# Ledger of designs, part 6: VH-VL binders against q09564r761to987

Target 1, 227 residues: q09564r761to987
Amino acid sequence: QIGVSGSRGMKNKQCIRQVRVENTFGFIDGGSNSYMSSSICRFMTSYLKENVSMDIRSILLRCHCELGEEGERLGASVMIIRVHEKRLEIASTGTMSAAIARNQKLKMIINGRYEIDDDEYSRIREAHGFVDEENRINGVIGSSRQIGHFSTFPVVLPTHSYRNIQLNEQIEGLIVGNNMIWNMLSIDDLNSTFHNNRSPIVVAKKIQDQLQSYDYGGNSNILVLRR

## First folded at step 1 (VH-VL)

Design t4 (framework fv_tiragolumab)
Fold by ESMFold2-Fast, scan of step 1:
Structure t4 (fold): chain C 227 residues (1-227), chain A 124 residues (1-124), chain B 113 residues (1-113)
Amino acid sequence: as target 1 above (227 residues)
Amino acid sequence: EVQLQQSGPGLVKPSQTLSLTCAISGDSVSSNSAAWNWIRQSPSRGLEWLGKTYYRSKWYNDYAVSVKGRITINPDTSKNQFSLQLNSVTPEDTAVFYCARESYYDFSGYFDYWGQGTLVTVSS
Amino acid sequence: DIVMTQSPDSLAVSLGERATINCKSSQSVLYSSNNKNYLAWYQQKPGQPPNLLIYWASTRESGVPDRFSGSGSGTDFTLTISSLQAEDVAVYYCQQYYSTPLTFGPGTKVEIK
C-alpha cells in the first residue's frame, strides 16, 4: 500500500510530480518550474512504457540527457523507487530524503542536502563553485547532485545515490519527502505518525497537516509506503 | 540572433476580428525552450499579457482571463510564425500589440526578444 | 493575480546622479525551493518595444551597462541607475513571472532634471 500527499505551497503551478508504472515509483521536484517536472514525468513514463524493468539509475540519467535548453539553467530533484518482493531499490538525485521504518523506529537511508562531505566540498571548490551556510551551491542550488544545471557543470553533476535494501520481517515501510519535512518535523514525530496510523494515505495527510501547523507555505511532496 | 517581425492591419472596425502575425527568424516556433506570447499596451491598461503558445511534445496555449473566450493564438510551423486572433473587438481593445519570446521557466518567464509592435486602432 | 505597483510615477534626476525606482508585488515572488525572485525589469523608449534589463531581480541581461542594477527580495524590489546618462531617459517597468497571468507594473518615467 502506498499513500501520497503533497501541496503546491507558494507556487501557483504544480512543480512536483509523481509517476507510477507497475512496481516503479518516481518523484520529481522541479523546484520553481512545472515545465521541468512535467517533462521529466513524461520522459520517465516513456522509458518505463518502453521497458518496465529498465534500470532505475539509467532512467534517471536518461532524463538528464533528454532535457533541452531548459536544462541549461534549471534543474530537478528526482527519486525513483522500485519495489520487489524481497528488496527495495532507490535511486536519487537532489534534495529529497528517505527514511525506512523498522522495529518501531525510523532511520534515514537517503539524505539529499546533507551529502556534502569534505571530498565533495573540495570538488566543488576546485570546479570554482561555492557552498554557503545553508549547503546551497553558488547560493541558489539545493544540491550539488541534481539533473539539469548544464551551465554549472562540473559544479553540479547529474549523479545519483543508490540503495538496494533487503526487505525482511522487521521492515514496515518507508517515508520519502522533500527536505522541509525532515527539517520541520522531528524523526520521533514522523515515527509516531507512521506507527499510529495503518493507512499510508492517512500517514501522508497527517504529515502534511503537521507542516501546515508550522505555517510552512512551500511545496511538500510525501510518499508513504506500508507493508 | 532572434528577430520577430509583426504584420497585420492597423485599423479594425468594432465587432470584427483583429488578426496579427509574428514571423520568427533565428529560432523555431516549435523550440522546446521557448514560449511565444502576445502582449498589448494602452494608456488605460498599461502593459497587459494576453496569452502564449508553446510546443512540448504537443502544442499548448495559455490565455489571460480578461480575453479568454475571444482570443486564439496559433502556431504555424511551416512558416515559422504564430498569430493572434481577437474576436468581437471594441474601442477598448485599441493598443500597441507586441509579440515576444519568453525564456521558458516553470510555464512562466521573462521576455528576451520583442517584435517591433503594431498599433491597432478600433474605430468606425 | 499578482498586482505590481511602482513608485514614483515619474522621477527627474540630474545627469550623473543616481536614479532609484521601486517595485512592489502584492504577493511574494520569491520561491523558497530555489531561492530565486521571479522579477524582471524593462526599459522602454518612445516608439520602441520594452527592452529587457534585469531578470531574477538582480541578474543583468547581456549588453546592459553596469550602471543598471537590481536588488530586493520577496515583495520589495529596486532598480538603480548609479549615474544617469541622457540615453537612460525612458519608462521603466517591473514584471513578475512567479505565476500566471504574467503582470507588469504601471511604469516609472525617468526624465533629466
Scores: ipSAE 0.000, ipTM 0.416, lowest interface PAE 19.0, mean pLDDT 82

Design t5 (framework fv_tiragolumab)
Fold by ESMFold2-Fast, scan of step 1:
Structure t5 (fold): chain C 227 residues (1-227), chain A 123 residues (1-123), chain B 113 residues (1-113)
Amino acid sequence: as target 1 above (227 residues)
Amino acid sequence: EVQLQQSGPGLVKPSQTLSLTCAISGDSVSSNSAAWNWIRQSPSRGLEWLGKTYYRSKWYNDYAVSVKGRITINPDTSKNQFSLQLNSVTPEDTAVFYCARGEYDWLSGFDYWGQGTLVTVSS
Amino acid sequence: DIVMTQSPDSLAVSLGERATINCKSSQSVLYSSNNKNYLAWYQQKPGQPPNLLIYWASTRESGVPDRFSGSGSGTDFTLTISSLQAEDVAVYYCQQYYSTPLTFGPGTKVEIK
């Protein structure tokens, strides 16, 4: 069996959402506390809940296609995880990352776009967009792959990363979080926290506490799955 | 299921405007999951993408640089169709023109094509 | 702009034999985050529009016979027809949809030997 726990920052209740329906977990990060940002996150949350039986690869693109006017200038990072009896599916767009715990080590399996590779940079450039020194698109957007942002197509695309992972005895669990976790904490520290604590609730809380102790004031969205 | 039907004149004089229409059945031109494209084919240039129009809260278009400035692709939601206008044509624009449905991630590639229209640019 | 090239220009194959067509892109069409190659293959018969065979480099379009298969990644791609049939005589095109402008290869003509 897999245990699940989540943790998020105290200040942002409108723009960061977690969803759980049956064996499907969703994370939505809209980035701001404006009315518009809250509206798009509410829509995405409802869409994910109502379409829990849809193929995971289709959910993100279908959600993008069903967005209203808010999607023209706003968007969100979204990660969906579906747990099956012998496999794990992850579909992600935006700045969220996931690491798998296997053989007493953590390895990144989905990277948020904290570093844009040469191919993606060339694509953005040829589409007449630009990437700044903070890896922001057109100086504003946190990732070149996000749901929404219709006005920046084809610079920003609603395409997602997809992983299908067979669950075997060597897989101990998963850590999912927004890019702030991965920027502030080392993979070795996260690995130590994961393997020194059996409870996924305790792991998620310790990660949150470590971020706070490093004087990090931003919102964090953390999910820990542990076998 | 989806069908694209083209119409328009097959002969255009140099310097005039080439105008073609693509009527859609089995899908909506304002579908958020599709983009509506024009492609031409000639012996000298092969298959050449000209541009697209698509609806995502509002209408957008993208055009190939080679025709930018003299091309317009316009949707008509009331008739469920989209059109191509290419201004200031020359004999080099002689080609078979196709409309097609496609998008980067949705329906990957051009999954439905019109029947094609041979347009000859000649006096 | 991404330039697409194909080889050979033409190919003569006996019925029941394998046909192999190669396509190269001037830049990678693999997006590393989703591990998808933005590459499609089309079949065009005389007097007809192109017909989509394969997308995402290796995914067969609905209704396309299983003798058609696509492979490759990044810049080098292959379309294989495992057992050529008479109805497969056509020109085959690769196309990238990684970046605009969308671009096609020059085509490979497949004929019966």
Scores: ipSAE 0.000, ipTM 0.452, lowest interface PAE 14.6, mean pLDDT 81

Design t6 (framework fv_tiragolumab)
Fold by ESMFold2-Fast, scan of step 1:
Structure t6 (fold): chain C 227 residues (1-227), chain A 126 residues (1-126), chain B 113 residues (1-113)
Amino acid sequence: as target 1 above (227 residues)
Amino acid sequence: EVQLQQSGPGLVKPSQTLSLTCAISGDSVSSNSAAWNWIRQSPSRGLEWLGKTYYRSKWYNDYAVSVKGRITINPDTSKNQFSLQLNSVTPEDTAVFYCARDSGYEYDFSYGMDVWGQGTLVTVSS
Amino acid sequence: DIVMTQSPDSLAVSLGERATINCKSSQSVLYSSNNKNYLAWYQQKPGQPPNLLIYWASTRESGVPDRFSGSGSGTDFTLTISSLQAEDVAVYYCQQYYSTPLTFGPGTKVEIK
C-alpha cells in the first residue's frame, strides 16, 4: 500500500518534485531553485521511459552528469525507491531520510540529517572545505553528498547510499521524507501516526497536516508504504 | 452477505459509561480488508464519526478528537464482534449510535461504509 | 478537520423530475496519485441507518438504481437523481473519507411536491 503527499508552500515556485513510473518513485529537493528539481525530474522520467528497469543507482549518477552550467553552483537531494513484491531498493544522495517500520518501531535506514563522522570531516578538510557548527558544508550546503555542486568537487561528492531490503513479515512499511519532516516531528510521533492509521494515504496526509500546524509554509515530499 | 447486529442499554445516567456491542456475521472482525466504525446521530450534531478499529498484523484504533480521552473501541475475535465504551456521558451524548463496516481492496482504495447496524437509541438522563 | 456543507437544506421535487444536491468540502478530497475523490453519498430513510449510494464521488454502489449519479472533483460535488421516484424520499448526506476524523455533511431532505 503506497501513499504519497506533497504541498506547495507560500512561495510560488516548486523546488520539490516527485516522479512515478511503474514501481519506481523519485523524490527531488532542489533547495531554493526550481530549475534543479525540474531538470532532474525531466532527466529521471526520460531514463525510465527509455528503460523502466534501469538501475536506480545509474539513474541517479546520470542525472548528475546531465546537469548543465547550473550544476556548477546549485545542487539537489535525490532519493529513488523501487518497490518489488518481496524487496525494496533505495538510492539516495543529499538530505532526505527514510525510516523502516519493524517490530512496532521506526528505525532510520537512510539518514540525511547533518551528521559528519571523523573520516568524513577529515576528507572535507583535506579537500579544503570546512564544516560549520550546524554541520553545513562551506556554511551553506546541507550535505557533503549531493548531485550538482561541480565547483566544490571534491568537497561535495555525487555519491549515493544504496539499500536493498528484503521484505519479511517483521517489516510493516516505510516512511520517506525531506529534511523538514525529521526536523519538526519526532520519530515517536511519526511511529504513532504510522501505526494508528490503516491507509498510507492518510498517514502521509496527517504528516503533511502536522507540518502545517507547526507553521511550516514550505514544500514537502512524503512517501508512506504500508503492508 | 455481511450483517451487523447491535446490542446495549438504551438509557444511561449522566457521568456513567455507555457500552454498546456490534456483532458481525458474514465477515471476520480480524479481516485485513475491513475497518469497523462507530457513528452517532443527533439533531444538534448530525452524523458524527466516533472512531474505528481494524486488524493489519496487529490491532489499530482511530478516534475522533471530539470524544478524545473518553472513548474506547475494542474488538473481540472469539465472539466476532466489536464494542464501544464512552466514559463520563452527559445529556449532550444522547444520540442514535450505529456501527458500520468500511471495506477496501488493494492499496489506495476504500469503498465507504457499505454495511450498517440497525442503530441503538441511547438516552442520557437521570 | 474537513468541514462538509450541503445545499439546499431541503428540496421538493415532482415525481419524474430531476433532483440536484450540492456538497462542498473545506479542503480537497482528491488523492492525486490515484486520481480518486474520497467522497461518498448516503441515503437515509426515517427509522433506518444510512445506505451507501456512491463512493469515489461518482461510482455507484452495487444494487443502486442508475437514476442516481455523482459528479464533481476536489471540493465541489453533486448528487443527481434524474427521475425522482416515491421511494427516493429521504435525507441525503455527503461524507469525506480522505482524512480522519471522517466527516459528514448536514444533510439535504428530499420530498415529493
Scores: ipSAE 0.000, ipTM 0.409, lowest interface PAE 21.1, mean pLDDT 81

## First folded at step 4 (VH-VL; framework fv_necitumumab)

Design a1
Fold by ESMFold2-Fast, scan of step 4:
Parts: sequence; structure tokens; C-alpha cells
Structure a1 (fold): chain C 227 residues (1-227), chain A 122 residues (1-122), chain B 107 residues (1-107)
Amino acid sequence: as target 1 above (227 residues)
Amino acid sequence: QVQLQESGPGLVKPSQTLSLTCTVSGGSISSGDYYWSWIRQPPGKGLEWIGYIYYSGSTDYNPSLKSRVTMSVDTSKNQFSLKVNSVTAADTAVYYCARDLYDWGEYAFDIWGQGTLVTVSS
Amino acid sequence: EIVMTQSPATLSLSPGERATLSCRASQSVSSYLAWYQQKPGQAPRLLIYDASNRATGIPARFSGSGSGTDFTLTISSLEPEDFAVYYCQQRSNWPLTFGGGTKAEIK
């Protein structure tokens, strides 16, 4: 089972899409543009159906390469998860994070890139880009590593992080979400919500309700995967 | 408090099966927080991870060993074991057992056995 | 699999000098990297986990840094007991892999 919840935020937009083909799951965040997330979702679904065993890193790169004209100035965060009996694969680009549940604990396994270190800053500068005081690239782009943004190459790169981690029988599931979830809610609160509720849909809904209790008007995206 | 100790024959003939046991003392192998691993080191060379076992019997192995590896666990004896089939001179190494607090990459092999040398020779 | 490359293979220094050991991954391992020390005839000993955290009982002269593909182990002032072989290990991806080791030896 997969639970999902989101909000329209102050701008009344919902730009998150999910893909499922067999044991492979995609989670796409197009920012403020629903066209971008829908386009990537359609491509990923079709490509996975024809190439069900393809390396998920290759699939993520193909999503970048298959973007049309909109990819010149728009981009997206993409996370692809493949569940095996003994292993979990995750490939990610952009700002989404993932936590895994085991033994009444939640542990981060992918942390979205929202900080630029000295080496990355130097690379961006050498590529004739700039980083502003809010860590935005060229004043507008939220991450230096995400798909799309062709016109800024090589300032913004479609580079991914990748993990292939061992699983045991006590792994209960995953929570995937944007920065808002991890910044506004403690890991302890998320852990309690996950383990006190069996339904992934109920978990996602309760997380969304907790975020709204802080009077936060921004968009949230949540994927809850439960064994 | 927890200690690991390897045991088994120090000499194995080519084509036969290498068999080792690791005895855990000072703590229980039945803990859900730990995986138990084997690592080997050929003379004068580096470390190679062989595989792990969880107390439930769940295992996974390094694909470089061509599926020649089997691990098993005996919770009543507080032991876990390694078998390597069809050995050659390339399997000559010091074999270590180790405890792994495996929390998805954030920790490491925190307790190691002293190691046991296994020589593959006719 | 992820290939871990350590450099230099051998580092010849005198006691009291600073040692800097390099470890590079063939693809990003984030911060999921450990360092081990091995003295002749002994099992490896955990020094550093999660790239920069000292294991219990490890002296403050040992420090780890880096993320992604490039990692460094620094020993600020070598003691006689620090002359050993050092291994890095990536813990991000199955199968777990080690570097080839760096031997710190007395000049």
C-alpha cells in the first residue's frame, strides 16, 4: 500500500505526481508548474512499462533528456524507488528527502540538497552562475542538481544521488516528502504517526493535518509506502 | 562487553568447502539492532566484505563470490557460521567476523573478532 | 559496485607530523563512510563513522572530513602507535566495499 496527501497551499497549486510500475515507484515535484510533473510522469510510466528492469539511474537521466522546450527554463525534483526482497534502491535529484521505518524508529536515508558547500559554490561560479543569499541558483532555481534547466547548463546539472541498501524483515515502510515536512515536524512526531496508524493513507493525512496546525500555507507533498 | 571469536580449520584443500564459526559472548545474537558479517583479508592485501546474516536467518552476500557463500545462525548457541564452496588458492585469507550496527549507513563494524587464517593448499 | 580508491598507498612520516589520507568513491556515497585502523597481526579497529564522527575511545587527533566522493582522514600529530594501515569503507550501497588501504610508516 501507498498513501498520499498534499495541500494546495496559498497559490492553490498541486504539482506532485506519483508513478508505480511493478516494484518501482516514482515521485515527482514540478515546483509551481503542474505541466512539468505531468510530462515527467507520463514519460516515466511509459518508459518503465517498456523497460521494467532498467537501472533506475538511467531512467532518471532519460527523464531529463526527454524534456521538451519547457525543460529549457523549468525543472523538477525526481525520486525513483525500487523495492526488492532484500534490498532497496533509491535514485534522487532535487530537494526531496526519504526516511525508512524499522523497529519503531524512523531514519533518514536520502537528504534533499538544500545546502551548497564551498566546492559546489566554486563549481557554480566557474560555470558563470551565482548563488544568492537564499541559496538560490541565478536568483530563481532551488537546487544546483535537478532535471531540466537546460539553458543554465553546466550551472545546474541533472546529477543524482543513489543508494542501494540492505533490508530485513523488520522494515515497515518509507516516508518521502519535501523540505517542509522535515523542517516543520520532528522525526519523533513522524515516527509516532507512522507506527500508531496502519493505513498509509491515514499516515499521510495525519502528517498533512499536523502541518496545517502550524498555519503553514505552502505546498506539501507526502508519499507513504507501507509493507 | 561483547566479544567475537572465530573458529574452524586453518587448512582446506582446493575444491573443498571452507567452514568457519563465530561465537558471540557478552551479548545476544538475537538482537534486532545488529547484523553479523564476515570480512576476509588475503595476505598483504585489503579487506573484502563477504556477507551478512540477521538473527532471523536472513542473509545477503557479496556477488563477487559467485554465490559460493552460505551463512547460517544458531541462536541457541549464540553463533553464526560461514561456508565457502569450491575453494581455490585465491580464498587464502584471514577471515574476520564482525558486528554491524547497520542503521542504513550511519554506523560501521564496531566489534571484530581477532581473525583466523585459512590457507587453501594441497 | 562502488570502487573505493585510497591515496597514497604508502605515507612515510616522522612522529609529531600531520598525516592526511585520501579516499575517493567512484560515485557519491553522501556521508556514509567509515575509517578503520589496522596494526600488524590485529583486527581492524573502527576510528570514524558517518565521515566525521569519532568512535568511542578514539583520540581527538583523529578527524574525518568530506562528503560525496572525496574524503580525508587527518591525524593532527602522529604518535608512535599511529603507524598502521588505514582503510576507508563506503556504507551507502550494497555490496559494502573497502579502499585498498594506506600504510603510514616511519621514515
Scores: ipSAE 0.412, ipTM 0.781, lowest interface PAE 4.0, mean pLDDT 85

Design a10
Fold by ESMFold2-Fast, scan of step 4:
Structure a10 (fold): chain C 227 residues (1-227), chain A 122 residues (1-122), chain B 107 residues (1-107)
Amino acid sequence: as target 1 above (227 residues)
Amino acid sequence: QVQLQESGPGLVKPSQTLSLTCTVSGGSISSGDYYWSWIRQPPGKGLEWIGYIYYSGSTDYNPSLKSRVTMSVDTSKNQFSLKVNSVTAADTAVYYCARGPYDYGEYAFDIWGQGTLVTVSS
Amino acid sequence: EIVMTQSPATLSLSPGERATLSCRASQSVSSYLAWYQQKPGQAPRLLIYDASNRATGIPARFSGSGSGTDFTLTISSLEPEDFAVYYCQQRSNWPLTFGGGTKAEIK
C-alpha cells in the first residue's frame, strides 16, 4: 500500500499543475505562463480518462503534439508517474527531478537539472540557438529538453527520460519536485524529513516550509509517495 | 556463489517457438533484490537485451521483440524461462541469462550464465 | 532507444601499453553506464558499473570515467589476458542497450 500526497507553493500556483487519473499522475510546470500549464493539464486529464492504460511515454509525446499554436512560442516541463502494485514508471522532460527512498537513504532516479555540457552546447549552436551565462536557451528557455517551443526546433527537443522500477519491501517511497527543491535542499535534508515523518502530507508540507524559510518566492510542486 | 545455467534445445525450426530455461543456484530467485534477464548475441555480433522478469512475475521486454517474447518464473524450482515465438534465422544466437540490473541492488549484469547456442534452421 | 557507439572498433596494442576505449551515447545516460569484458567462447564479465566503480575482483589497472554522453574505459598497462572484446551498456532508459564493442588485439 502506497500513500500519496502533494503540496504546491502559494504564489503563482496556476503555473504548476498536477493531474491525477486512476494510478497515473502528471506534473506540469509552465514556467511563468499559466496558460500553457492549464492547457496541458486539461489535455492530459481528458486524454488519460479515455486512454488510461496507454504507455506514459506516448502520453508525454502526445502532449507535445497536441499543444496547438501556443506550442510555437511556449513550452513546459512534464513528468508522468504511473503507480502499479509492484512497479513504478516515470517519464519526464524538462526541469523536474525524482528521488527514491530505500534503506533509510534517498537516491536520485530522474535528474531534471540538465547541465549543458560541451556536446549539448555544440548541438544547440549548430542548430542556430545560443546558451547564456545562466544556461538558458535563447536567453529565456529553462531547458533544451522540454515539450513545446516548436519555433526553435531543433534547438529545443521534446525528448524524455524514462525509468521502470520494480517495487520491493525495501522501497519506502518517492519524492518528486521542481528544480528549486533540489537546488536549495540537500539530499540529506530531504532524507531526514522523509524518514522523520510518516505522513506523506506532512513530509511535503515540511519541505515547502523549508523552501519558504530560504525566502524562495517561486512555486514549489512536491509529490511524496510512501509505502 | 550464485550461478546461472541455461538449458533448452539447441536447434529450432523456422516458425516454431524457441524455449529456454535458466536455473539459479547458490541463491534464491525470490530474494526481491534482483531482476532476472535474457540477453542474446548472434554469431560474430554484439549483445541485445531481450527482457527481464521479477520474482513476482512482472516483466518488461525489448520493444523490437515484445510481440514474440514471453518470460515466466517458477520460484519453487528457482528457474525463469524465455519463449520466443515465430522464430527465423535472425534469431540464431547465443542466449545468456543474467542477474540485474536493478536500480537499488545491482547496477549492472553482475552474474551471467555460460550461454547456450540456439540455431534456427530446417 | 539510446544508441551506444564504441570506438575504435579494433584496438591493436602490445602488452604493457595503455589502452583507452571510448563509448558515446546518443543522449545523456548520466552515470548509468557499465563496461563488460568478453573473451572468445565465454560470457561477458562485468568490469565497471555506474561509469567509474570497479566490480568486485576487477584489477586496479581497469578504470572508468565520464558522464552524460561520453565515457572512457582505461587499462593502464595491458596484460596478456586483457586482449578481449569490451562492451559498454546503458541502464538509463529501457530498453537496455549495448555498444557494438571494441576488440583489443595483440599488435
Scores: ipSAE 0.000, ipTM 0.450, lowest interface PAE 14.3, mean pLDDT 81

Design a11
Fold by ESMFold2-Fast, scan of step 4:
Structure a11 (fold): chain C 227 residues (1-227), chain A 122 residues (1-122), chain B 107 residues (1-107)
Amino acid sequence: as target 1 above (227 residues)
Amino acid sequence: QVQLQESGPGLVKPSQTLSLTCTVSGGSISSGDYYWSWIRQPPGKGLEWIGYIYYSGSTDYNPSLKSRVTMSVDTSKNQFSLKVNSVTAADTAVYYCARDRYDYGEYAFDIWGQGTLVTVSS
Amino acid sequence: EIVMTQSPATLSLSPGERATLSCRASQSVSSYLAWYQQKPGQAPRLLIYDASNRATGIPARFSGSGSGTDFTLTISSLEPEDFAVYYCQQRSNWPLTFGGGTKAEIK
């Protein structure tokens, strides 16, 4: 009864990866580097197969700790979702967001961009980092909270958001995606696409098609999960 | 408008089972927008959430109460119930039933019963 | 579980004064925070949901603000009926948890 579908952009698809083990789903965005997303994907898949019931926050932190030499300069956004009969768990770091579909509406439950308020801005500056006009850290890094980037510590921190929410019969599904989806498309448009199409694969493809209409030719990772 | 009313014995002996029922009036318990919860408050202390139930019978409980708690729902009587097994003096509290509105960010207890005091004593 | 800490435990004020009540979460709860008012001998009453939205029938003098870990309930000008205990509750993570309460009492 649970259906899962994902979609990628035409260019540089190797930078974004999905993991599926039992009721646990992982989504990894390595930015412009396919090595990082591939490495994390391999680690997470093998680790989950041997540790199916491990706390998802621990899995996310372990992904950070197991990064080798490349973790000094490279990083990734990671979201882990575990579906239970009564509960939904999400742990996330970086720039990916998630919305829950319920009663013909979508509501954000993970906002993928860590808000850079006055306190966060001061913290970054005190650590000798800077925030540019695009809210990128040191002109390159997409979030002040993501795994990797060891050389910038403590500018970029591997902290995560975590939700553990109750599921009921009214919850129809989830949409998960990188921040371009939420920036380019309105929640109302996403809601209409979700509810006007029964197949999660069709929903994901239509969202991808809508992004392309805005001349977005880069990578997008769109996961649609339906009951 | 919708109202909730708790009922059950006010005195329970240690090691016995505490049983309470909440009657919903002015609206249907089978409404899909709501969960139904129990919250307790020991005399002079704060609020502790016990658990919730959906009209289908789906439940979840506060882990601090472990396996001692069971909730049930009777849609034909418009009621839901709480059982707490193996009670001790620490279970002495005012017990509230409440409606849990999923739309409030996503949940909030928007309607409460008046509360019923349950004293655990020999 | 998420631990909710309210301060001060007791707030002593006169009618007409502004009240500011603090609620802090041990980890981010985004905007999923509710405030309840409890008068002696009564059940709690919902005041604020989703951090800043007033519940139906709640007077405009009550307002909520904040996000993440730091939240505030403000009563712009205390009425005699506002002297009560106030509880915050996080709605972000299972299990649901409440703060320890702030008692607003007359000086």
Scores: ipSAE 0.044, ipTM 0.663, lowest interface PAE 7.0, mean pLDDT 84

Design a12
Fold by ESMFold2-Fast, scan of step 4:
Order: C-alpha cells, then structure tokens, then sequence
Structure a12 (fold): chain C 227 residues (1-227), chain A 122 residues (1-122), chain B 107 residues (1-107)
C-alpha cells in the first residue's frame, strides 16, 4: 500500500509520479517540470514490465540515458525500491530521503538532504559550478547528484546511492519525502503520525497538514509505503 | 553483563554436517533489538559473515555458502545454533557467535563469543 | 556484494606513534561502517560504529572518519596493547562484508 500527498508551491507545479510493477516501486520528482517526471514514469513502467528482475541501479541509469535532448537542461530525482521477503533494496538519486518504520521508531535509510560537504563543494567548484546559500547548484538545481542536466556535466552527476537492507517482521513500512519534509518536521512527529494511522494515504495527508501548520509555502512531496 | 559461548565438536569429517551452539548468558535472546549471528575465520585469513537469526526464527544467510547453512533459535534455552552441511577442508575455521545491535540498517557486532576452532579432516 | 579493501596490509610502527588505517568500499556505504580490533587468539572487539562513534569502553585515542567509499581509523598514539589486526566492515548492504585486515606490528 502506497499513500501520496503533495502540495505545490506558487512558483512551481508539483511533478511527482509513482510506478509499481510487482514488488518494485519507483518515485520520480521532476521538480518544476511535469514532462520530465511523466517521461521517466512511462519509460520505467515499460522497462520494469519487460525486465522485472533487472538490477534497480541499472534501471535508474537507463532512465538517465533515455532523457534525450530534454535532459540537457532538465532533470529529476528518482528513487527505486524493491521489496523482498527478507530484504529491501533502495536506489536513489536526487533530493528524496527515506525512513524505515520498525518497532515504533523511524530511522533514515537514504539521506538526500541538501547537505554538501567540503569535498563535494570543492568538486563542484573545480567543475566550474557554484553552490548558493540554499545549497542549490547553479542557483536552480536541487542536488549535485541526479539524472539529467547533461549541460552541467560534470557539475551534476547521475550517481546513485544504493542500499540492500535486512528486513524482519517488525518492519512496518517506509516514508519517502522530499528534502523540505525532513528539514521542517521532526522524526518524532513523523513517527507519531505513521504509527497512529493505518492508512498510508491518511499518513501522507496528515504529514502534509503538519507542514502547512508551520507556514511552509514550498513544494512538499510525501509518499508512504506500508506493509 | 551479556556473554556468548560457542560449543560443539572441534573435528568434523569431510561431507558431514558441522553443528555448533551459542549459549547466551546475562541477557535474554528474546529481544526485538538484536539479531544473532555467526562469523567464521579460516586460519590466517579474514572474517566472513555466515548469517543472522532473529529470536522469532527469521534467518538470512550469506549467499556464498550456497544454501548449506541452517540456523535455529531456542528461546527457552537462550541458545542459537549453526549447521553447515557437506563440509570440506575450506570450512576449517574459528567460528564466532555474535550479538548484532540492529537499528534500521545501523548495526554492529557489539558482543562476541570467544570462538571455537572447527577442523575438517579425516 | 560490496568489496572492502584495507590498506596497508601491514603497518610497522613504534609505541607513541600515530597510526592511520584506510578502508575503501567498492560502492558507497554512506556512514554504515564499523571497525573491529583482533588480538592474536582472541575474538574481534568493536571499536567504532557508524564510521565515527566510539563503542563503550574504547579509549579516546581511537577515532574514525570518512563517509561514502573512503574511511580512516586513526590511533593518535599507539600503546603496546594496540598492536593487533584491524578490520573494517560495511553494514549498509546485505550481505555484510569485511575488509581483509590491516596488521599493526611493532617496528
């Protein structure tokens, strides 16, 4: 079960899409561009149906390669999750983070926050890019690691993080969200909302409502996956 | 103070089953906070993780052992056990049991048994 | 499977000297890395978890650093009891994997 809730900012429309083929889930955030997220969604759905056992890291890389000319200036955050009986695989590029719910607690398992360490900052500068005060790349790009943005190579790289995590029967689900959710809300608030509500759609909506209560006017994208 | 102690035969013949038991004292194996693990070390070589067991009986094994491994847990005796089938000389190693503090993918082997040498020889 | 590579294989130093041990992962393990110390004839003991956190009872001279693929264990001033084999372990991905070890020995 997946619940999705989002809020669009006044500047940008919200361009999140989800894919499900068997035990594989895809989450795509095109930032301000619905064409990019829709294109990736169609490709990923088709590719997964034909290649259901393909390594999820390979699928993510193929999404990058399939962007065509639009990928020169446009990009997307992509997270792919594959659920097994004993393991969880997750591959991610861009600004989405994921937390796992287990035994009344939430713990981050993928961190896509806009945190650029000294080494990454130096790499970006050496590649003739710049990082602004809000950790955006060249003033507009949300992450130094995401698919697309061919014209900025090697400033923005299509590299991914990948985890293959042990599961047990106490794993209750996942919360996937964009960077602003994790910066504005405490893990304790997210944990309480997740465990006090059974419906993933209700969880996602309540998290969105909490963001609104903090006078947050930007884009928020919340996806909840529950057992 | 939690302690782990391995026990079982130190000599196993080729093609037979290696069988070891780990006894946990000073704490309960029936805890959702811990996985229980076996790690081995061939003489003069490095460490190889064999597998986990959770107190519910849920297991996961290193695929390099090609399904020759079975773990079991006995919560009433505060024990967990390892069986390795069809052993060869390559299975000669010191076998350690260990407690794994699991925290949503952040984990460490915080308590180890003293280790027991198992030699596979005719 | 994530391959862990430790260097150097052997580190020859005198007591009082600083030791720097390296561990590299074949792909990013974020901060999910542990360090263990093993003395001859003994079980390994946990030194560092989550790349930089000292385990309970571990002296302050031991410190860990790094993230992603490159990690370092530092012993600021070697004591005689520190001459041992050190292993790194990635904990990010199943199956769990260890490095080949670095032996710290007296020069």
Amino acid sequence: as target 1 above (227 residues)
Amino acid sequence: QVQLQESGPGLVKPSQTLSLTCTVSGGSISSGDYYWSWIRQPPGKGLEWIGYIYYSGSTDYNPSLKSRVTMSVDTSKNQFSLKVNSVTAADTAVYYCARDLYDYGEWAFDIWGQGTLVTVSS
Amino acid sequence: EIVMTQSPATLSLSPGERATLSCRASQSVSSYLAWYQQKPGQAPRLLIYDASNRATGIPARFSGSGSGTDFTLTISSLEPEDFAVYYCQQRSNWPLTFGGGTKAEIK
Scores: ipSAE 0.340, ipTM 0.747, lowest interface PAE 4.4, mean pLDDT 83

